# Ledger of designs, part 9: VH-VL binders against q6nml5

Target 1, 200 residues: q6nml5
Amino acid sequence: MFSEVEMARDVAICAKHLNGQSPHQPILCRLLQDLIHEKACREHGFYLGITALKSIGNNKNNNIDNENNHQAKILTFPVSFTCRTFLPARGDILQGTVKKVLWNGAFIRSGPLRYAYLSLLKMPHYHYVHSPLSEDEKPHFQKDDLSKIAVGVVVRFQVLAVRFKERPHKRRNDYYVLATLEGNGSFGPISLTGSDEPYM

## First folded at step 21 (VH-VL)

Design j4
Fold by ESMFold2, last read:
Structure j4 (fold): chain C 200 residues (1-200), chain A 122 residues (1-122), chain B 107 residues (1-107)
Amino acid sequence: as target 1 above (200 residues)
Amino acid sequence: QMQLVQSGAEVKKPGASVKLSCKASGYTFDDYYMHWVRQAPGQRLEWMGEIYPSGGSTNYNEKFKSRVTITVDKSASTAYMELSSLRSEDTAVYYCARGQYLEYWSGDFDIWGQGTLVTVSS
Amino acid sequence: NFMLTQPPSVSVSPGKTARITCGGNNIGDYYVHWYQQRPGQAPVLVMYYDSEREEGIPERFSGSNSGNTATLTISGVEAGDEADYYCQVWDRSGNHVFGTGTKVTVL
């Protein structure tokens, strides 16, 4: 689910980056870097972008009066802002590009979602194809017609399950989803360019 | 701070059993695989099995399946591994490790316990 | 059981590049993960899903996987990189299989 949510973060800035006339730019830049590094949270999903900066509070550093070198000092500001987010949910219909073909399924990337797993068990009428005779033949999944799912192919799929990869101390999270092609939603490959374009 | 803290070293005789513990902290215990991996002296790492605490489902390496039991106490955020009918070749360091859970997929181990030495001597 | 073979050792001078290979039949059809283990310590994940660097691992670590060989590459090798390195896959039987291990020695 796409949303716009109000959030707050403590933003740490090296004092040398804040000596300019406009402190908002260094603080906003650091905030963006922090959100890009964190990627996502459990409540709101992936961070897509900051839509408004609402407030910047006072520096929280207790040692400001005792610092001998203000250029090396770390200043911490509480920042309130709004953010566009995407939280994957069961039933979502997404499109993504196949990143990896495995013996048992494929991993698909859909925007910030790097790990959508499409198990072969969720691919009606597909079978795994990889010639053991030649490394030039790329692995793929083939239906009983000319449709195939291979690296680079864009696939329309439905989300069956959502799993959060939690790293509270690293402030770097992720999501995994289980994808399916089952059902009536016209799921499957939709890329005109396809994987394994004909060689000359 | 995510960590896995394992129980202390054990010395056992052949034919005995050992039950090791692994206490998790700093993350939602129920949502991730807990794996057990051992390493005999001078040998490579060897996966023994896994449990998904939320459902209690287990998968075991066929080599150990008849002798290994992996369980959890969800309220204590603790996993256990019991190995029965111990042999001298079971002398190893035993690790617990966390993995990302996903249906039909299992991958890397991103957090490891400190290891527990089990010595089986006859 | 899927077998993963690594060279027993790799020697490299400081500042040079170490490459650690992991061989397996069609290993390119699997995701490969890599662990660093210092003597007397638990393994530490350094690379996962072939080429994704774990949090806190320097950018001079990189990974690749195609055909029958996966490779962990450490550029600008430092003394602190001296350790055992293991590759790992999830095989067709649902087992996690580790490679035979490679000891990296810095000169």
Scores: ipSAE 0.811, ipTM 0.912, lowest interface PAE 0.8, mean pLDDT 88
Fold by ESMFold2, fold request of step 22:
Structure j4 (fold): chain C 200 residues (1-200), chain A 122 residues (1-122), chain B 107 residues (1-107)
Amino acid sequence: as target 1 above (200 residues)
Amino acid sequence: QMQLVQSGAEVKKPGASVKLSCKASGYTFDDYYMHWVRQAPGQRLEWMGEIYPSGGSTNYNEKFKSRVTITVDKSASTAYMELSSLRSEDTAVYYCARGQYLEYWSGDFDIWGQGTLVTVSS
Amino acid sequence: NFMLTQPPSVSVSPGKTARITCGGNNIGDYYVHWYQQRPGQAPVLVMYYDSEREEGIPERFSGSNSGNTATLTISGVEAGDEADYYCQVWDRSGNHVFGTGTKVTVL
């Protein structure tokens, strides 16, 4: 769910970026870059934005110093702040846009959540209609009525499962969810291509 | 840092079995697929099978299904692949690789081990 | 079985564009992933879900997938791009299938 949480990070700044400047702005910019790169964490989900800067502690000298003095010096500041977050959870009802139709399901994007998988096994009464040799019939899933799930369609779905992804290399994370149209809600396509207002 | 470290090279006779290990570090071992992929000299990559450690479920390529067994030791963050009834055609480099787990879906392999050479020689 | 066919080799001059194709019947109905393999090394993921670039891969790498062909495109080719490249899909029987491989030579 959406939350506002208190968090802390050690923010590393190259000393030349503090030359005669207010330290708060470079530190905030670096913190924002670090959160954008990390994208999400397991406890709180996706980072949506910093809502308040609570404190900046004293510099923790990095002790990585070579002959390239001011250009190589790195200063590390402990920062406490509040952050708006979104943690996907089982049972959540989300809306998203179909980005890919596969032979067995579709991938949907809902705001920062790029990978919501809707399996055909979770689409009651839908069947796959594959591309003919003509360009005017793209692959899609069709219900027995006028409902169609194709690239660009906005779909309302429920989250069945949530999987956290720790990406290789530096601290960077993501989430996958398993989506379903099963159940008593108003799940399924909301529009047939052309919705410009994403909804979460 | 995330890494997969595989056991050392093996030399085997036809008809024997080999059991290879793949130790994971730097991520939550139980939450991701572990795949095994082999590559014979000068040939393309060939997927052998996968395991999801949390559930213990396995899927195997039909080509190897009767000869391959993939297992895990979750407490050691280690996956194993055993291939039985070895033939000279099984001479290859064997890789373990991590993939994102999701029910009803399997995708790319984002972390690879260094590979283990298995030589089957009469 | 689903078959993924790649040209065995592609030669390209430095600074030019290499296009590595991966052919399969209706491959556009699948997500395609791409791996780079240097001699004596393990494969490295470079592109996934058709067009998503893995972290650390230069922006001159791009991918596309439609109809019967997926393509990995390397613009501004450098000597360091010389390697074998493999495409991969998850097929309808639950297997992961790799393409036949393409050796990219920079000359």
Scores: ipSAE 0.819, ipTM 0.916, lowest interface PAE 0.8, mean pLDDT 88
Fold by ESMFold2, last read:
Structure j4 (fold): chain C 200 residues (1-200), chain A 122 residues (1-122), chain B 107 residues (1-107)
Amino acid sequence: as target 1 above (200 residues)
Amino acid sequence: QMQLVQSGAEVKKPGASVKLSCKASGYTFDDYYMHWVRQAPGQRLEWMGEIYPSGGSTNYNEKFKSRVTITVDKSASTAYMELSSLRSEDTAVYYCARGQYLEYWSGDFDIWGQGTLVTVSS
Amino acid sequence: NFMLTQPPSVSVSPGKTARITCGGNNIGDYYVHWYQQRPGQAPVLVMYYDSEREEGIPERFSGSNSGNTATLTISGVEAGDEADYYCQVWDRSGNHVFGTGTKVTVL
């Protein structure tokens, strides 16, 4: 789900990038860079943007001030803010574009969510179609009617499961979801734009 | 930090069993596949099997299925691989590796242990 | 089961481009992942899902996959790139299969 949440981060600033005044602007810029790099967290999902800055606390480092030392020093400030987020959740109805067709399913991208997996086992009445001998037929999934799922097709699906991926060294997190077309909703392809292949 | 630390080298006789351990730290152990992959001297990497610790489901390479057992101790964040009826061709370095879990899908291995040498000789 | 074939070696001069191929029937219908292994060390993931670079891997590494061939490309090769490289897929039997391996030598 899309949300607006309160968050806090310790923001590190090189002391030489300050003129001895309040460091509000450098702190905000660094906070944005840190969130873009981190991408997501387990509690709130993907970071979409900072909506308000609530407070900047005192720097956490306590060093004696001298000309040589403070120019190389890193200052760390606790920052409280609100952030627009997107946390995929079981039951969510999303749409996204097919990025890869595999022998067993397809991967779909929905905004910041790069890895929504639609297994063929979750695609009622679809069949895998690929002729290695014919370059006219790109791999896709075909239903009994003209419905076709191929690279570039926009698909409406429901989230069946959500998995968080932690990256080593705190460089970037991610999410994977299991998608389904099962159920009473009109799940499946909803656009022909971006598809190079017609329905069967 | 996030790491996989494996047990020390083993020397075994043909026909014996070996049980290797892989202790995970710095991530949520239960949420990821743990794989076992071996490499005989000068040979390619060879996948042996996987376990999803939450629920304990396993999948094994058919080549090893009759001799390999993969288990976990979730409270200790530790995976184990036991290989029975050892032969000289089982002499190899054995790695554990983490993979992203998703139902009906298994992909890359993004964190690897340091490897454990198992030598099978008389 | 599914077989992945790589050239046993590639020699390349510093600053030039190394291309490491991974051959398999319709490998383009799979996601391909790539690992670097230095002598005496564990493998390290460098590329996944055909063309996604792992964090910390230089931009001079790139990947592609279509038809019967996946390729890991290393441009501007440095001495530190000298290693064994393996491709990997998840096959139709639910097995993870590694390629035969390619030793990259920087001369």
Scores: ipSAE 0.801, ipTM 0.909, lowest interface PAE 0.8, mean pLDDT 88
Fold by OpenDDE, fold request of step 22:
Structure j4 (fold): chain C 200 residues (1-200), chain A 122 residues (1-122), chain B 107 residues (1-107)
Amino acid sequence: as target 1 above (200 residues)
Amino acid sequence: QMQLVQSGAEVKKPGASVKLSCKASGYTFDDYYMHWVRQAPGQRLEWMGEIYPSGGSTNYNEKFKSRVTITVDKSASTAYMELSSLRSEDTAVYYCARGQYLEYWSGDFDIWGQGTLVTVSS
Amino acid sequence: NFMLTQPPSVSVSPGKTARITCGGNNIGDYYVHWYQQRPGQAPVLVMYYDSEREEGIPERFSGSNSGNTATLTISGVEAGDEADYYCQVWDRSGNHVFGTGTKVTVL
């Protein structure tokens, strides 16, 4: 699910980057970088972009020792902003591209979601096909109707489970989801049309 | 800071049992697999088993299944590994390691304890 | 039982490229993870899902996996890269299997 959320963060910038100009742009850039590095949080999901800067507070940290050395001075600004986020949820219908076929399933990329796992156990009527004799034939899952789930194939799936992965130092947090093709038959390989953006 | 802190070194006699602990901090303990991996001197890493603290479900390497018991105390964010009927061949450094939990999937180990040396000698 | 075979040692000069292979039957059908272990220390994840670098791992580390061989490549090798390296997979039996390990020596 896509949302717009209000957030507050402290943004640290080097004083030398202000060059006597408004701190607006440097702060925004740093904030964006911080969000990109963090990537996601449990509460809001993936950070997709800043939609508005609501306020910039005053510098919280005045390092008096560095008053005469602007190059080494770090300024910290409280920033209020709105951010567009994507939080995968159980029941979501997504589409993505198969990135890896494994013996037990496939991993799919769908927009910001890098790790949608489609287990063979959640692919009714599919079986694993591996041709070791042909270097040109890539492993894939095949259904009786000859539909194939292979690398590069776009697949529509439903989210069955969502797992947030916190990483050390809160950098590159991520989500893993369990995908399923179970349902009314609307899930599975689709013709390559459009972007891998989620259907919400 | 996310970390796993293991209990201290153990010296045991053959036939005895050892129970090691692994205390987690800095992350949600219940949301991840806790794995146990050992390494004998000069040998490769060897996976022993895993536990998902939230449900208490365990999976074991068949090699150790009859002798290994992995448990957790969720209130203390601590995992335990008990190895019984110790042999000289069980002399090794034992590690706990965090793994991603996802149904029907198991992957990498991204956080490791410092290791616990267990020496089995007559 | 799934077996992962690594060369026991790789020697490389500083600034050169080290390639550590991990052989397994149809290992390309698995995700391979790599760990670095320095003497007397616990293993550290360096590469996961074949080619994803763990946080804090330099860009000079890269991974690939196809066919029967996975490879960890370390370009511009530094003295600090001297360690044992292990590949790992999750096999069809539900076991996590580690490679035999490769000692990388920086000459």
Scores: ipSAE 0.896, ipTM 0.957, lowest interface PAE 0.5, mean pLDDT 93

Design j4
Fold by OpenDDE, look of step 21:
Structure j4 (fold): chain C 200 residues (1-200), chain A 122 residues (1-122), chain B 107 residues (1-107)
Amino acid sequence: as target 1 above (200 residues)
Amino acid sequence: QMQLVQSGAEVKKPGASVKLSCKASGYTFDDYYMHWVRQAPGQRLEWMGEIYPSGGSTNYNEKFKSRVTITVDKSASTAYMELSSLRSEDTAVYYCARGQYLEYWSGDFDIWGQGTLVTVSS
Amino acid sequence: NFMLTQPPSVSVSPGKTARITCGGNNIGDYYVHWYQQRPGQAPVLVMYYDSEREEGIPERFSGSNSGNTATLTISGVEAGDEADYYCQVWDRSGNHVFGTGTKVTVL
């Protein structure tokens, strides 16, 4: 689900980068960088972008007084902002592009979600097809109706489970999703009618 | 900081058992597989088994299945590996490592303990 | 049993490119992960899911996987890259299988 959330972060910038100008742009840039590096959090999901900067507080660092030390003074600003986020949840209906076909399933990319795993066990009536005879033939899953799940195919799926993966130092956090095609037959490969919109 | 801290080196006699510990910190212990991997001197890494702390489910390398037991103490965020009927060939550095949990999928090992040397000698 | 075969050693001059191969039957049907291990240290994840760099790993590291061979490529090799490298897969039996390991020596 997409949301717009209000967040607060302390943003640290080097004073030398201000060049006597407003800290607004440098702070925003740093904030964006931080969010990009973090990528996601458990509470809000993937950070998609800052939608508004609400406020920038005063520098939290009290050591203003040492004027003479040319040491790169780090300034820390409390920043309040709104951010668009995407948090995958069980039951969500998503679509994405198959990026990898494995022996036991397929990984699908859906927007910021890089790791939607569609297990063979969750795609009923599909079977794995591996053609050793043609170097050009890529492995794929095939259904009786000859529909195929192969690399590059767009698949509509339902989220069955979600796992948040927190990386060391809170960088490049991610979500893993278990995908399923089980249901009323509405899930599976779809014809590209124009935009690779990852979300329904 | 996310880290795995393992117990100290062990010296055992053949036929004995050893139980190693791996304490996790800095992340939600229950959400990830804990794996045990060993490495004999000059040899490749060898996967021994895994446990999912939340459910307590375990999977073992068939090679070790009869001798290895992996357990967890969730309250202590600690995983254990017990290896019985030790042999000289079991002399190795034993690692615990964090792995991603997803139903029907097991991924990479992104955090490793520092390793525990187990020496089996007569 | 699924087997992963690596060359025992790769020697490379500083600034050159090292390629470490990991061979396995239809290894392209698996995700391959790579670990760096320096002497006396624990392994460190450097590449996951064939081509994703772990955080902190330089961009000069890259990975690929197709057919029967996965490759870890280190461009602009530095002295600090000297280590053992292991590929790893999760096989059909539910085992995590490591490659035989490759010692990279920087000349």
Scores: ipSAE 0.825, ipTM 0.919, lowest interface PAE 0.6, mean pLDDT 92
Fold by OpenDDE, last read:
Structure j4 (fold): chain C 200 residues (1-200), chain A 122 residues (1-122), chain B 107 residues (1-107)
Amino acid sequence: as target 1 above (200 residues)
Amino acid sequence: QMQLVQSGAEVKKPGASVKLSCKASGYTFDDYYMHWVRQAPGQRLEWMGEIYPSGGSTNYNEKFKSRVTITVDKSASTAYMELSSLRSEDTAVYYCARGQYLEYWSGDFDIWGQGTLVTVSS
Amino acid sequence: NFMLTQPPSVSVSPGKTARITCGGNNIGDYYVHWYQQRPGQAPVLVMYYDSEREEGIPERFSGSNSGNTATLTISGVEAGDEADYYCQVWDRSGNHVFGTGTKVTVL
């Protein structure tokens, strides 16, 4: 699910970067960098972009300019902003490109979601083909109707489970989802091998 | 901020049992696998088993299945590993490590304890 | 049991490139993770899912996996890179299997 959320963060910038100009751009740049590094949170999901900068407060650091210390002065501003986010949820129907085929399933990339795992156990009527008859073919999953799930194929799937992974130091947090093709037959590959474009 | 802190070194006789602890902090304990991995002197890492604290489900390396028991105290965010019928070959550093949980999948170990030396000698 | 084989040692001069291989039957059909272990310390994750670099790990580190060989590459090797390195996979039996380990020595 996509949302716009209001957030507040402290943004630290080097005073040297202000060059007597408005701190607006440097603050925005730093804020974006921080969100990129964090990538996601449990509450809101993936950060997709800043949609508005609502307010910039006053510098929190009362550091008395000790003129004698060559230390770069760091300024910290409280910032209020709106951010567009994506939080994957159970039941969501997504499309993504197969990035890797494994012996037990496939990993799919869908927008900001890098780790959608499609287990063989959740692919009814598919079987793993490791050694294709042709030397040019790579490992893939094949259905009775000759449908193939291979690297580069776009797959329509439903989300069964969502797991937030908070990385050490809260950097590059991520979501892992369990994908399924189970249902009324509407899920599965929607492109040919070697194409990232869905066939509509 | 996220860390695993293990109990202290142990010295045991052959045939005895040892129970090690691993206390987690800085993250949601119930949401991740806790793995136990050991390393004998000069040897490679060896996976012993895992537990998912939320459901209490466990998986063991068949090599240790008859002798190892992994448990958790969720209220204390602590995992335990008990190894029975100790042998000299069980002399090793034992590690706990955090792993992600996803149904039908298991991945990398991104947080490790400092290790606990267990010495088994007659 | 699934077996992962690594060279016991790799020697490299400072500034040069070290390549640590991890061999396994059809290892390309698995995700491979890599750990660095310095003497007397616990392992540290350096690479996950074949080629994803862990936070705090320098860009000098890269990973690849195809066919029967996964490789951890360290470009511009520094003295601090001297350590044991282990590859790891989750096999068909549900076990986590570690490689035999490679000692990287910086000459």
Scores: ipSAE 0.896, ipTM 0.958, lowest interface PAE 0.5, mean pLDDT 93
Fold by ESMFold2, look of step 21:
Structure j4 (fold): chain C 200 residues (1-200), chain A 122 residues (1-122), chain B 107 residues (1-107)
Amino acid sequence: as target 1 above (200 residues)
Amino acid sequence: QMQLVQSGAEVKKPGASVKLSCKASGYTFDDYYMHWVRQAPGQRLEWMGEIYPSGGSTNYNEKFKSRVTITVDKSASTAYMELSSLRSEDTAVYYCARGQYLEYWSGDFDIWGQGTLVTVSS
Amino acid sequence: NFMLTQPPSVSVSPGKTARITCGGNNIGDYYVHWYQQRPGQAPVLVMYYDSEREEGIPERFSGSNSGNTATLTISGVEAGDEADYYCQVWDRSGNHVFGTGTKVTVL
């Protein structure tokens, strides 16, 4: 689900980066870098963009020590802002492009969601096709003459499960979803063959 | 900081069993596979099995299935691997490793423990 | 028994390119992951899903996978790249299989 949500972050800045008339730009730039690196959170999903800066609070770090190289100190500012987000949820109907065909399923990308897995067990009446004797035939899943799932094909699917991934480094996160074509929602490929061109 | 901390080195006689532990911290233990992988001296890595802590379901490499048992204590964020009927060829470093859980799919191992040496000798 | 075969060693001069291959029947129909292991240390993930670089891994590392061969490529090789490298897949029986391993030596 797309949303606009109010969020807060403590933004850490080296004192040397605040040499100027206005502290807003270095703080906003650092906030953007932090959100791009983090990618997503469990509560709100993927960060799509900051829509408004609501407030920048006072520095939480005191600079009273007369040590040399005063500008090397780290200053921390509480920032309140609004952010456009996308949170995948069970039952969502999404469209995405097949990026990899495996012997047992396919991975689909839907916007910021890179890891939507469509298992062959969730593709009623599809069969895996791979002809190593034909250099022109790429691996794919086939249902009938007009229903083919291959790299580049756009697929409409329903989200069956959502798994949040906490990555080990620098507060980066991600999402995985289990996709399905089962049910009455007109799910499946929405192009007749594989395509290298994006669908808009 | 995400971390997997394993129990200390073990020396065992042939025919005995060993139970190793792997304590996780810094992430939601129940949401991810925990795998066990071993490496005999000078040899390649060999996957032994996995557990998904939330439901307790396990999958084992057929080579070890009769001798390996993987369990968890969710309240302690700790996984265990027990290998029975030890032989000299079971002398190896044993690693635990985290993997992303998803139904019908399993992939890479993004966090590894430091390893536990098990020596099987008379 | 799905088998992943790697060359036992690759020697490369500093600044040159090391290519580490991982061979398997139709390995292009799988996702391949790569690990670096330094002596006395645990493996570290460096590449996953064929060509995605783990965080902190420099851009001179790249990966490809098609047909019967996956390749980890290290351009501009540095002394710190000297290690054992393993490929890994999830096979049709639900097992994780590692390659035979390749020692990269920087001379």
Scores: ipSAE 0.825, ipTM 0.917, lowest interface PAE 0.7, mean pLDDT 88
Fold by OpenDDE, fold request of step 22:
Structure j4 (fold): chain C 200 residues (1-200), chain A 122 residues (1-122), chain B 107 residues (1-107)
Amino acid sequence: as target 1 above (200 residues)
Amino acid sequence: QMQLVQSGAEVKKPGASVKLSCKASGYTFDDYYMHWVRQAPGQRLEWMGEIYPSGGSTNYNEKFKSRVTITVDKSASTAYMELSSLRSEDTAVYYCARGQYLEYWSGDFDIWGQGTLVTVSS
Amino acid sequence: NFMLTQPPSVSVSPGKTARITCGGNNIGDYYVHWYQQRPGQAPVLVMYYDSEREEGIPERFSGSNSGNTATLTISGVEAGDEADYYCQVWDRSGNHVFGTGTKVTVL
């Protein structure tokens, strides 16, 4: 699900970068960088972008202007902002592109979601096809109706489970989802060559 | 900071059992697999088994299945590995490692304990 | 039993490129992860899902996986890169299998 959330962060910038100018741009840049590096959180999901800067507080660092220390003075500003986020949830219907076919399933990319795992166990009536003899035939899953799930194929799927992955140092956090084709027959390969944007 | 801290070195006699501990901190213990991996001197890493703390489900390497038991104490965010009927060949450094949990899938090990040396000698 | 085979050693001069291979039957149908282990230390994840660098790992590290061979490439090798490297997969039996390991020596 897509949401707009209000967040507050402390943003640290080097005083040298201000050159007497408004700290607005440097703060925004740093904030964006921090969100990109963090990528996602458990509460809000993937950070997609900053939609508004609501307020910038005063510098929190009471460090005395000792003029003489060439040490790059770091200024810390409390910032309130709004951010658009995407949080995958159980039951979501998404579409994405198969990025890798494995012996036991396929990984699908859907927008910011890089790790949607479609298990063979969740692909009713599909079987794994591996032709070692022909270098040209890529491994894929095939259904009786000759539908194929292969690298590059766009697949509509339902989210069955969601797992947040918190990485060390809270950088490059991610989500893993279990995908399923089970249901009313509306899930599976689609002919649409279009965007990997999630449909909610 | 996310970390795994393991119990200290062990010296055991052949036929004995050893139980190692791995305490997790800095992340949600129940949300990830805890794996046990060992490494004999000069040898490759060898996976022993895993446990998902939330459900208590375990999977073992068949090589060790008859001798290894992996458990958790969720209240203490601690995983345990007990290896019985110890042999000289079980002399190794034993590691716990965090792994991603997703139904029907198992991935990489992104956080490792410091390792515990177990020496089996007569 | 799924087997992963690595060269026992790779020697490389500083600034040059080291390539560590991991061979396995249809290893391209698996995700391969790589670990760095320095002497007396625990393994450290350096590459996951074939080509994703772990946080803190320099961009000079890259990974690929196709056919029967996965490769960890270290460009601009530094003295600090000297270590044992292990590939790893999750096999059809539900086991995590590690490669034989490659000792990278920086000359």
Scores: ipSAE 0.899, ipTM 0.958, lowest interface PAE 0.5, mean pLDDT 93

